VHH binders against C4-dicarboxylate transport sensor protein DctS (dctS). Designs and how they scored, part 20

Target 1, 216 residues: C4-dicarboxylate transport sensor protein DctS (dctS), of Rhodobacter capsulatus (Rhodopseudomonas capsulata) (p37739r437to652)
Amino acid sequence: TLAHELNQPLAAIASYAAGGLNLFDQPEPNLTMLRQAFEKMGAQARRAGLVIRRVQDFVKKRTPQLAALDLSEVLAEALSITAPVAREHRVKLASLIEGRIPGVQADRILIEQVLVNLIRNGVEAMAEGPRTGDDLTVRLARAGAAVTIEVMDRGPGISDAVAASLFDPFTSTKSEGMGMGLNICRSIVEMHHGSLSHGPRAGGGTVFTVTLPVPQ
Below, E stands for the ipSAE of ESMFold2; O stands for the ipSAE of ESMFold2 at other seeds; V2 stands for 0.75 times the mean of E and O plus 0.25 times the DockQ between their complexes.

## First folded at step 10 (VHH; framework vhh_gocatamig_d2)

Design n2 (from m5 with A50V; at its last look DockQ between E and O 0.46; V2 from the best seeds 0.00; counts 0 for: pae O 10.5 > 2)
Fold by ESMFold2 at other seeds, look of step 10:
Structure n2 (fold): chain B 216 residues (1-216), chain A 124 residues (1-124)
Amino acid sequence: as target 1 above (216 residues)
Amino acid sequence: EVQLVESGGGLVQPGGSLTLSCAASGFTFSSYALAWYRQAPGKKRELVAVIYSGGSTVYMDSVKGRFTISRDNAKNSVYLQMNSLRAEDTAVYYCARVTIEYSSGKWTVTFDYWGQGTLVTVSS
């Protein structure tokens, strides 16, 4: 299982860290064994990263299995999955479901992964820099012939990054327009005939908006 | 192949107006932020305005109230309406695609593709 594959390298890291601290606390620490403990921890961290990448590659390769989907149920599951990392960084996860949300034709697994990735990125942005509040809010609403899902964080935001680049020289580096995780999210949403957009959140932070069509 | 083609530049009198346009192709236009920047001879590049994929805008201080950036996702185009032009606005204007990266817990924004530019001259 995915849980088992991730628990193995994580347990190994915890074991090597405990052993390393024990060695460090001895009167004359064996520096060769301490170095080996750190090297083994690094190797297990890379192994955990490979497991995560295998899951992400599977999602990108998957042909969408479209079925009637209740987005409020997928949102609840995504919030449950991300709750531990949010608590670790003292981020309060909140949701706002506005009115009646019609069903959409979507692959539950792929849309869940989009929401988990967007929420996790927002939590990490709030953890790494100044924040304007402790809440990350996901708003679910109908907008005409579409449903919108807004993931709104309170971290430094895209506007601060744009301000920091005001004096940039010309760039010629090719890019897909987003980081690797956001590009996967965009691809998934586009496979569902939707769009992924972004912008600054009023009062600070970033908003990502997923738009999915309501069936005719 | 990503392409950005600017047009609409020309010679105008101080106080006049111009509309610049930028036709985009080779990428999913509606998913990207777009920017206008400019470079006068012998000067460094400066950001003029950004429009995010969600429609929000930001402007440099010297153009606020005079310039308006907009986009038309149906035409894959971004525009810069320039009013109350001044001699200091003389420059080659470029449109650019904005790339967003999230890594190591921070956001990085870069301008990764741009066109050949369109010259705006404000004189006399």
Scores: ipSAE 0.005, ipTM 0.435, lowest interface PAE 10.5, mean pLDDT 79
Fold by ESMFold2, look of step 10:
Structure n2 (fold): chain B 216 residues (1-216), chain A 124 residues (1-124)
Amino acid sequence: as target 1 above (216 residues)
Amino acid sequence: EVQLVESGGGLVQPGGSLTLSCAASGFTFSSYALAWYRQAPGKKRELVAVIYSGGSTVYMDSVKGRFTISRDNAKNSVYLQMNSLRAEDTAVYYCARVTIEYSSGKWTVTFDYWGQGTLVTVSS
């Protein structure tokens, strides 16, 4: 899985960094072993970079292949893919499927990647900031002529992130992200004639909402 | 071509009201957060309000309770309703497109595509 492929090099980097610091703290550090630790960290960072580029190239080159799609099956797979990262950060993944969900015309691979990215973003927000709870819930429901998929985390929320960035509105903060950015996710959803939006979660946290039309 | 066009500025008395509008084109409006900024004479621009794509809002402290930001996705427009205006609200008001992303353990915010601005003057 993509999560597994990326988590392995990150875990290896952490391990080599811990080993390197232990060597550095010795009275007479073995410089050859220190150099090897840095070299191995660099190799794993390159491997993680290749995984990220593969995802970006995949979605960039793909034209949507629309077919009837069962969103509950795609959600189950996305939750399975993200479960290891959620467990690592002590996040409880849950789903809530409200009623019968009609099929939509969608590209399974692209929609799965959108859901994986949104869930991982929520898990990361919960892992590194204040939490209002340990649950990340994905709600799937029909709303009239559309189906909604809500990814709801318990992290600090978008308002806190915007407030933290208020002092320099003309300078973007560069970030190194894992996987797909929200702009790409938004483009994928719009290619499916849907929308991606965000807002506060009741009781704290953030909700990302994917809306997809139900065929007439 | 991305365009943001502000309008609705003018001269008002203290305690009066104005509604500013920003018409957007050239991008998928409903997917972005929008913001209002203002610049008073001789001062740097300051953030006034943000409205997220999902409709949630945030305001600077000095305008809370007096200003309301809103959006109409059908008209690709964002608005700033300004009530109880004070002399200190005198400024050129700008509309901006905001991209808000979470990745690599943090939210990132970028501000781009400034309009020409609309002047609000609050004076007796």
Scores: ipSAE 0.013, ipTM 0.385, lowest interface PAE 7.8, mean pLDDT 79
ESMFold2 (binder alone), look of step 10: mean pLDDT 80; pTM 0.776

Design n3 (from m5 with V58Y; at its last look DockQ between E and O 0.01; V2 from the best seeds 0.00; counts 0 for: pae E 14.7 > 2, placed apart)
Fold by ESMFold2, look of step 10:
Structure n3 (fold): chain B 216 residues (1-216), chain A 124 residues (1-124)
Amino acid sequence: as target 1 above (216 residues)
Amino acid sequence: EVQLVESGGGLVQPGGSLTLSCAASGFTFSSYALAWYRQAPGKKRELVAAIYSGGSTYYMDSVKGRFTISRDNAKNSVYLQMNSLRAEDTAVYYCARVTIEYSSGKWTVTFDYWGQGTLVTVSS
């Protein structure tokens, strides 16, 4: 599986780092073995990068099948799909559809996958750290010539610097879903001529914003 | 024991400059990203600048071009050079360690271990 292929080099890096620390802490560290530990860590990091690139190439080879899409229907389905994991972590899913949302040209399967992944990431962030509330809200609205989908969690916040790290192929993965997580979501949205951005949520947490163009 | 100790704050006139320092101990300094946060009276703490272990930097929009973050791994120190200071830069500035960790099959980013802060006051 993709998770297993990526987990293997990450586990190896952790093992070489532990061994390197043990060597470093000895009374007379063996510098040759310590150098080898660093070299092996570098090699495994490059191997992980190749695994990530194969996943990104697989997603990019799927040409989006664009058709008129009702985003409110896709959002409802994504909320249904993620409801069990939200209940498991005591997260309340909510949606807010502001006004009339025009149809967009999109691949339903790919956009549903983006929404499911963003919602799951928010639920998991709320489960694994301090949270400022129990609700995760998805807001759907029109902004001029575009529609925005905001996935707002109440987990630990993310700055631009740490968010860049989350989109770096060497520092971000997801064990229970799509292999590249946020990188794959970004690729899918960009194939639809949209953008994926992020920012702090007022009162704590993170907002991920998907922007998709409206035809005409 | 992890320690982060900020220094270099003080009173300065608008347009002036200050350099903040953060001395770190109790961990492998070169392996972590470091950040400066600030908290003005009655406001929430906000990220000002960060520097990655490899030297890449981030700045909030309002300080970009005026502030420079840097690190000296030999001295276990991170610095914030603040130029063209404004009244709205008045705050307590905190140094923080940024932890990147693998957990539950994914990488996460956590802010941990803050110093006690150093006060910067910009007024006439």
Scores: ipSAE 0.000, ipTM 0.109, lowest interface PAE 14.7, mean pLDDT 76
Fold by ESMFold2 at other seeds, look of step 10:
Structure n3 (fold): chain B 216 residues (1-216), chain A 124 residues (1-124)
Amino acid sequence: as target 1 above (216 residues)
Amino acid sequence: EVQLVESGGGLVQPGGSLTLSCAASGFTFSSYALAWYRQAPGKKRELVAAIYSGGSTYYMDSVKGRFTISRDNAKNSVYLQMNSLRAEDTAVYYCARVTIEYSSGKWTVTFDYWGQGTLVTVSS
């Protein structure tokens, strides 16, 4: 997944650079298009930077650093990071923030990674099998003493047997299965005193639910 | 300094029971998953059981229903209750702290601190 995540913005940068050079070769360059090419190159460079920063943070064997966190900001960043792969597979990303969301005690970078992994898992499930629609929706809401984050895809769904394999927390003694990264997501969420669960989405697909406690 | 100190090992007859304890210090215990590994002489170390900070558990197939992992965050301790012990359970048992790592495009669960181990011998 790192190679794919970096290759996409790098390929886009190369394409915009080639297009921009072609515009320079014209007798009357379209300056509006040339400006847009530079702006798009800049956006892709920033996306590549986010991928690199994520890798650097985790190479250090990071432990959670809990602080007050605005989950709506983290969700916006996760959607930004996953937008290119969603567009590549013609998946429409949507968010739904219901009501006022209190802050939680969490490590921003680790929770962002959970959301990115769950969103990518849903996009890939929708890309690689039958789907019941093109929308992947992330719902953020408060439920009493907790905040819930639901990542809802339209893929084929997950059997209980496949789900059990995906949540195996330790891979050194078992074969790898579908959903590499879900055991990591569960580990991260549980280190935040939350839970990660799954179930069917109404109308088809899978919902993954992250529950994080609200400080009392 | 992170410390993990195992205790409770000993000689037990087949079918007997033991409780292993691991006392932890030097870190925020409630934020980490912990695991028990074991290593028999001449064998590779194998994961026996793990418990996440929120209480979710994992067991290797051969110990399911016989072993129970638990934790007490107030005492910074993790326990392994071993029942119906068999000769194959003879090993040095290690307590380990669980962490995560991203490398070469993959996420892995790994272990960054280990205790010195406690010997469990199951023999007639």
Scores: ipSAE 0.000, ipTM 0.231, lowest interface PAE 14.2, mean pLDDT 78
ESMFold2 (binder alone), look of step 10: mean pLDDT 79; pTM 0.768

Design n4 (from m5 with S31D; at its last look DockQ between E and O 0.24; V2 from the best seeds 0.00; counts 0 for: pae O 14.1 > 2)
Fold by ESMFold2 at other seeds, look of step 10:
Structure n4 (fold): chain B 216 residues (1-216), chain A 124 residues (1-124)
Amino acid sequence: as target 1 above (216 residues)
Amino acid sequence: EVQLVESGGGLVQPGGSLTLSCAASGFTFSDYALAWYRQAPGKKRELVAAIYSGGSTVYMDSVKGRFTISRDNAKNSVYLQMNSLRAEDTAVYYCARVTIEYSSGKWTVTFDYWGQGTLVTVSS
């Protein structure tokens, strides 16, 4: 699976890093073995990069197969897929469907992938940082000629994460993010003539908003 | 080839206004966050303002209410409107392309391309 393919190099990196630290802490560290540990971590980082590029290329090359789609059904599936991870981190998934939700023209597979990614990342934010509550809520509503899907977590929020990263004295000429990034999710949504935005949630946390047009 | 070209710097009096522009080429402009940074003599480069692909903005505290960042995806351009300029705003201003990722519940921000900068001098 794609998740397993991404987790393999990450697990290997963690293993080589732990082994390298053990070697480093010895009274007379074996420098040849330390070098080998770093070389293997580098190789696994490149392998992870190749897996990520393959996923990005697959999504980018896929022409969306637009069909009438019930977003409430896709949301229910995304919540089901992410429920085990939410339970592991004591996050309560909630949905709120406001009023009648018209069908949209969308590729079910691609939109489901976006929702699963947004929900899982919100759950992990709540697990790893301070949180203002235990609920992650997905709101589905009609806004005029569009339908909105809001994924709202109660984690530390965008401003904390952005501030911490923006003061990093190390810069790169090119960055290879891991996993399905926000830029790829935005590309999927824009292929559906929609928009993906993100911002702070009042009271703490992050809101991701997917907006999809309603056919006339 | 990714290029970012800043323009619009110059000498202004305190209290004056200036608009900086950054023309971008060589990439799909609408896919990226853009930022303005500045570096005063003898100081570290610091974030001034950023604008995300979705249009959300962030500003450093000392420029809030005085500076406005905007983008025009049709022109592949990012702007910084600078009002009520102060001597402390004197710096070389840089436009940057920013990759923003949300993974494992954490935001990561990396800077992969920079312009050559445009000098802003505020003095009487």
Scores: ipSAE 0.000, ipTM 0.181, lowest interface PAE 14.1, mean pLDDT 77
Fold by ESMFold2, look of step 10:
Structure n4 (fold): chain B 216 residues (1-216), chain A 124 residues (1-124)
Amino acid sequence: as target 1 above (216 residues)
Amino acid sequence: EVQLVESGGGLVQPGGSLTLSCAASGFTFSDYALAWYRQAPGKKRELVAAIYSGGSTVYMDSVKGRFTISRDNAKNSVYLQMNSLRAEDTAVYYCARVTIEYSSGKWTVTFDYWGQGTLVTVSS
């Protein structure tokens, strides 16, 4: 699983960091062994980066393969994949499944990656500034002929002053990250005949909403 | 093919009103933010107003209370209602599609398509 593939290099980094601290704390630290610990941490960090990039390249080139899909299972896996980064930033991941969620026709791999990207974005937003709480909540619900997936963070939102600065075409920048951007997520969701929108959350934060049709 | 077509410009007396329209095609209109920009002779293009996919709006200070941006997702259109027009509002007005990213704790804005512009002249 993607969670397993990322947790392996992260666990190795934690182990080498602990070993390196033990060496550092000795009366005469062995600098050769300390250097090796740092080198191995760097190698594992690069390995984690390659896993992320491989998944991103796979998603960009994939034609959607639609099948009946249980979104609650996909959400559980996305939460598992993002749990390490959430713990690192002391973000509590939560889910709320409201009622019975009908199956949708979707590509499991692509929808999982959309959810992972949205959750990571919310966690990172909460890490970078003031927050109104420590929870990031994903809500699944049925809305008539559709299922909605709302990813709700408690990071900084948009004020009128900040938004006016963001709309100045001479100061705008493009995003660069380890995962896929919102434009790719929007394309994936639109290939599934759905929509991806966003808006402010009352009291601060951001809500990203994925809407997917229910087959009739 | 993404296309944005502005209309509704013209000559207006000071204190008058105009409504600008921007008809959009070739994309899922309801998923995008849209903005009106303007460019007066010899000046750089500047934001007038923007409307997010969820309906939240932003205005530059000089037009707050005089201009209203709105959208009609059923008609794939965005509008700028301009009231109490002044000579300094004279400019070419552009409609733009705006993509907003919220990644890695940073807001990122991409201005990926622009209309051809519609001229507004405020003169006696």
Scores: ipSAE 0.005, ipTM 0.288, lowest interface PAE 10.7, mean pLDDT 79
ESMFold2 (binder alone), look of step 10: mean pLDDT 80; pTM 0.772

Design n5 (from m5 with V98I; at its last look DockQ between E and O 0.60; V2 from the best seeds 0.00; counts 0 for: pae E 7.2 > 2)
Fold by ESMFold2 at other seeds, look of step 11:
Structure n5 (fold): chain B 216 residues (1-216), chain A 124 residues (1-124)
Amino acid sequence: as target 1 above (216 residues)
Amino acid sequence: EVQLVESGGGLVQPGGSLTLSCAASGFTFSSYALAWYRQAPGKKRELVAAIYSGGSTVYMDSVKGRFTISRDNAKNSVYLQMNSLRAEDTAVYYCARITIEYSSGKWTVTFDYWGQGTLVTVSS
């Protein structure tokens, strides 16, 4: 459902942008109609922002409602939701499901939102700087008493993005963007008795690993 | 309540060794990056070493080959093995928890919690 709520305002923005370009390209553009097209685009951008804020507020205040969950189904939905932004940046989304993945006790809504945010973060990192390839891969596997979900990008890597802050801790700044932050993702995973770890990917990029316990 | 408690500081002679420990509690230790910072009298606090939650490490140049940072997620502890100590290594050493954040295409680092510090004095 998150895909539907975000795709609707995004589709409207694309439609008004196409209409605005058609008006702009006419021999004598109608400025009143062109202004209206921009105003409608702005309204839809604000609507998309409200959807994101609603999701953030819901996730922030929600107590996990644990139930048996098929992680492969949640991964498929997260890939569907992130496909438009990946396509925009020419990032190829891939999944790798290794072996038989047992069910976990998890809140579908919260885990889906974690995956969506990790994938979007990786796509945006690949758009922001040099990359070592065009693929972002999500690997789902069993590791003993746990299931791991690895979101692996090929962007410039976490070390490039944080190096100055490591050497000067007094200049750290608060992130205020519209996306769900890694702190919220970490909190969600911890509420599921798991962990969210990170590190550099061999060959370039970043890997984020979600580890969730398998029920005994 | 998040706590970071350093130990292992003391007086050593040049060329000696020390191991610093930082015991962590009140959070899921395996999910966070940890670091050692130091502050000599009259100087700014500086990075010594950091270890990401996935185990990769970063060192300042002057300690590479002499210091080793490590973590034990089962014991919720991070360590700094200091070898070949020099007078310029004299400082209060602080353990820090590092939160790495990403939102709206922007990476930021927050130093959420600091320990109280442990003094290392290197002198003859």
Scores: ipSAE 0.020, ipTM 0.507, lowest interface PAE 6.6, mean pLDDT 82
Fold by ESMFold2, look of step 10:
Structure n5 (fold): chain B 216 residues (1-216), chain A 124 residues (1-124)
Amino acid sequence: as target 1 above (216 residues)
Amino acid sequence: EVQLVESGGGLVQPGGSLTLSCAASGFTFSSYALAWYRQAPGKKRELVAAIYSGGSTVYMDSVKGRFTISRDNAKNSVYLQMNSLRAEDTAVYYCARITIEYSSGKWTVTFDYWGQGTLVTVSS
């Protein structure tokens, strides 16, 4: 149901963009209809933004409702939700499920939102410049008493601005972006008794690792 | 409450070695990057070394090959092994927790917690 609410404005934007291109190709383009197409695209972008903000507010206030959860199913849904944005940037989404993955006690809604956010951020990082490949891979595996979910992109990695901030901590400022940030994702994972970490990917890019405990 | 407690400072001869430790509590240690910074009197606080949650490290040029940062997630601790110490290494050393935010494909960094510091003096 949450996927339906977000996919509707995205599908409408794609439709209006296609219609706008057809209008450009006419011998005498109707500028009034072109303007209307842009206005409708803008309205749908704002609607998608409102849906995202409502989800973020809901996530911040939500007490986790833990239940047995199949992480493979949640991953498949997260990949479906992010597929349009990945296609837009020519990023190939892939998954790798290693062995048998035990169920975990987790809130499906919250974990889905963590995965969607991590995948989307990886896709956008790969859109910003040179990349070492076109695939973003999510690896799901068991590590002892835990399950790990690794979101691995092939973008340029941590920017020079982050490195510069490490050398001069008193000049850094927080960026004002829309969407669900890494600190919210970390809080969600910690409420599930897990951890969220990141590091460089061999050969370039970034790996985000979510670790969730396996019930006894 | 987040706490970072440094220890291991002291007086050493030039060429000597010292190990600093930083015990952390009040947060999920394995999820954060940690760093050592130092400040000599009248100078700006400067990065010495940082270690990311995945184990990757960054060093300032003047300490490469002499200092090693490491972490022990089971003990919630970060360490700085200092070898071949020089007089210019004399400073108060601080442990810091680094929050790295990633939103809309952009990275930002904030420094939200610092330890109280431990003094290292390198003197003949």
Scores: ipSAE 0.068, ipTM 0.456, lowest interface PAE 6.1, mean pLDDT 81
ESMFold2 (binder alone), look of step 10: mean pLDDT 79; pTM 0.763
ESMFold2 at other seeds, look of step 10: ipSAE 0.013; ipTM 0.383
ESMFold2, look of step 11: ipSAE 0.013; ipTM 0.444
ESMFold2 (binder alone), look of step 11: mean pLDDT 79; pTM 0.769

Design n6 (from m5 with S56Y Y113S; at its last look DockQ between E and O 0.05; V2 from the best seeds 0.00; counts 0 for: pae O 16.5 > 2, SAP .677 > .668, placed apart)
Fold by ESMFold2, look of step 10:
Structure n6 (fold): chain B 216 residues (1-216), chain A 124 residues (1-124)
Amino acid sequence: as target 1 above (216 residues)
Amino acid sequence: EVQLVESGGGLVQPGGSLTLSCAASGFTFSSYALAWYRQAPGKKRELVAAIYSGGYTVYMDSVKGRFTISRDNAKNSVYLQMNSLRAEDTAVYYCARVTIEYSSGKWTVTFDSWGQGTLVTVSS
């Protein structure tokens, strides 16, 4: 989510600022350590700026800029981007690329956003509830005229009873989904003529499946 | 292009039966939950029934035992068998694709429809 990605650098800035003030208030402030605290605050402010810039670029686009795209390269970048949050929650990220994955017509920046958001949501689910394991695996495979991307977590799944309660008339229903995150992912995938779905992971957890068409 | 096209509505007497159909195209049908919702004039829309990709079904209380939702993944179709119809069942019925998402620490259900619906009128 945007809020979660911004909360992390903002929390870090607050922590470094508190530490810096404590150092500054000591009878003999260590100027080297104080400079390091300011430098770390600056680095986190730049990280937050990159998150905001990515969202602004996405919002300004009316249509994706489709080009031939190697999904394995985009997956590698998404895993790199999400590695720090996964490590923070002791989640093991893995990938599985099955066979030859043909290129798809897609916007690299938007598909990277989808993968990052799906991976982060799986990591958050694993952090917030019971786990059936510590691994989150992303699988690329070809299924006929489509390529599938499966983001498989080990967090709490959706039981039939929980799924049934989500149809309660007092539960929010939205065409675009809820907030930034998975509803944006669905919109991006549908702009690419694909689909986003979910189901149980064998052995526990949830699978989110992105399906993208393969050009003829 | 994603499409959901409803059919099978009509005029029927109280106590009668109808079968509604929804033909889907443009997406991987077997991966999604499907739902029927309805809206009567001047009333809030309401979820009638849903069927998950694995076949689990849910119904609103007032239609349990009278309505049956089913799906045929080979034909990309979802159906609503409506028996023992009552005047209160009069509404436009819509087929929807259901997405369940986890975002910001919460599960959210999204209902998407593309068709004009099919009118069911229960009157003598």
Scores: ipSAE 0.000, ipTM 0.170, lowest interface PAE 14.0, mean pLDDT 76
Fold by ESMFold2 at other seeds, look of step 10:
Structure n6 (fold): chain B 216 residues (1-216), chain A 124 residues (1-124)
Amino acid sequence: as target 1 above (216 residues)
Amino acid sequence: EVQLVESGGGLVQPGGSLTLSCAASGFTFSSYALAWYRQAPGKKRELVAAIYSGGYTVYMDSVKGRFTISRDNAKNSVYLQMNSLRAEDTAVYYCARVTIEYSSGKWTVTFDSWGQGTLVTVSS
């Protein structure tokens, strides 16, 4: 439920705030621990915000509000929103914007949600499975009549993530191998007349590619 | 017409080795992940190993370090090198094409086979 999903970050915020006040009241406060408490509070507040936005989008079943959109600005915001969870798991977020990126017709809020979900999934894969490095890179580039956004993690890869599903019996059962939120992300991208695909990252990990058309 | 034809099975003593082969045709072999699964009489299928198009490999825990899956895209073939064989490895082994698909709002993995399999018997 919404209440359950909000109670977790709210309870964490309350705990870190109480701990932070205790540290502040010491004669010689440990500044490293105090900084960590504030950072964790911020991360949980951002998680609560994402839960609220997800509910708002779910309740408003509507056509995307398409407008001219600068994808580099949306990427910057998505990286900012995911920075606390990446820091928590020691994942270094990076971006690479290659060349001139034309504007696209898109709903800023929905595309931001897609990027946040893909980045978070990559961070979680790197935190909870084998990883081949500490960097998650988002590359933004033009590919002909489209702009591509590649979310590249260093986790176990799509083949490794699928491995947990490879030991399911074939007796009338099927398993989900792509993690949380991918079907929602694909639906959003398709509503924007784009596509979502995936493949291996050179050197290990997964690349998720969002392709959005450039107005022609 | 898609085909996957298994070969290389036989009778082997415990501790012995076998190499299974699977010849593929009728699809773009280099674009797909391939897998070996096995089925002993009266038992459910077990996925043994998989190799994806990028060369990444996955093994079930009980065969790690003993079995090696490999592919030769020029020959449209996938192989399973089985070493240190045990009685519990006795089964019919099948080669499969792995497909990741979106169905009913979920991503699923399917394993498609077309051959009769190849019998591996590990006896005392």
Scores: ipSAE 0.000, ipTM 0.124, lowest interface PAE 16.5, mean pLDDT 75
ESMFold2 (binder alone), look of step 10: mean pLDDT 80; pTM 0.779

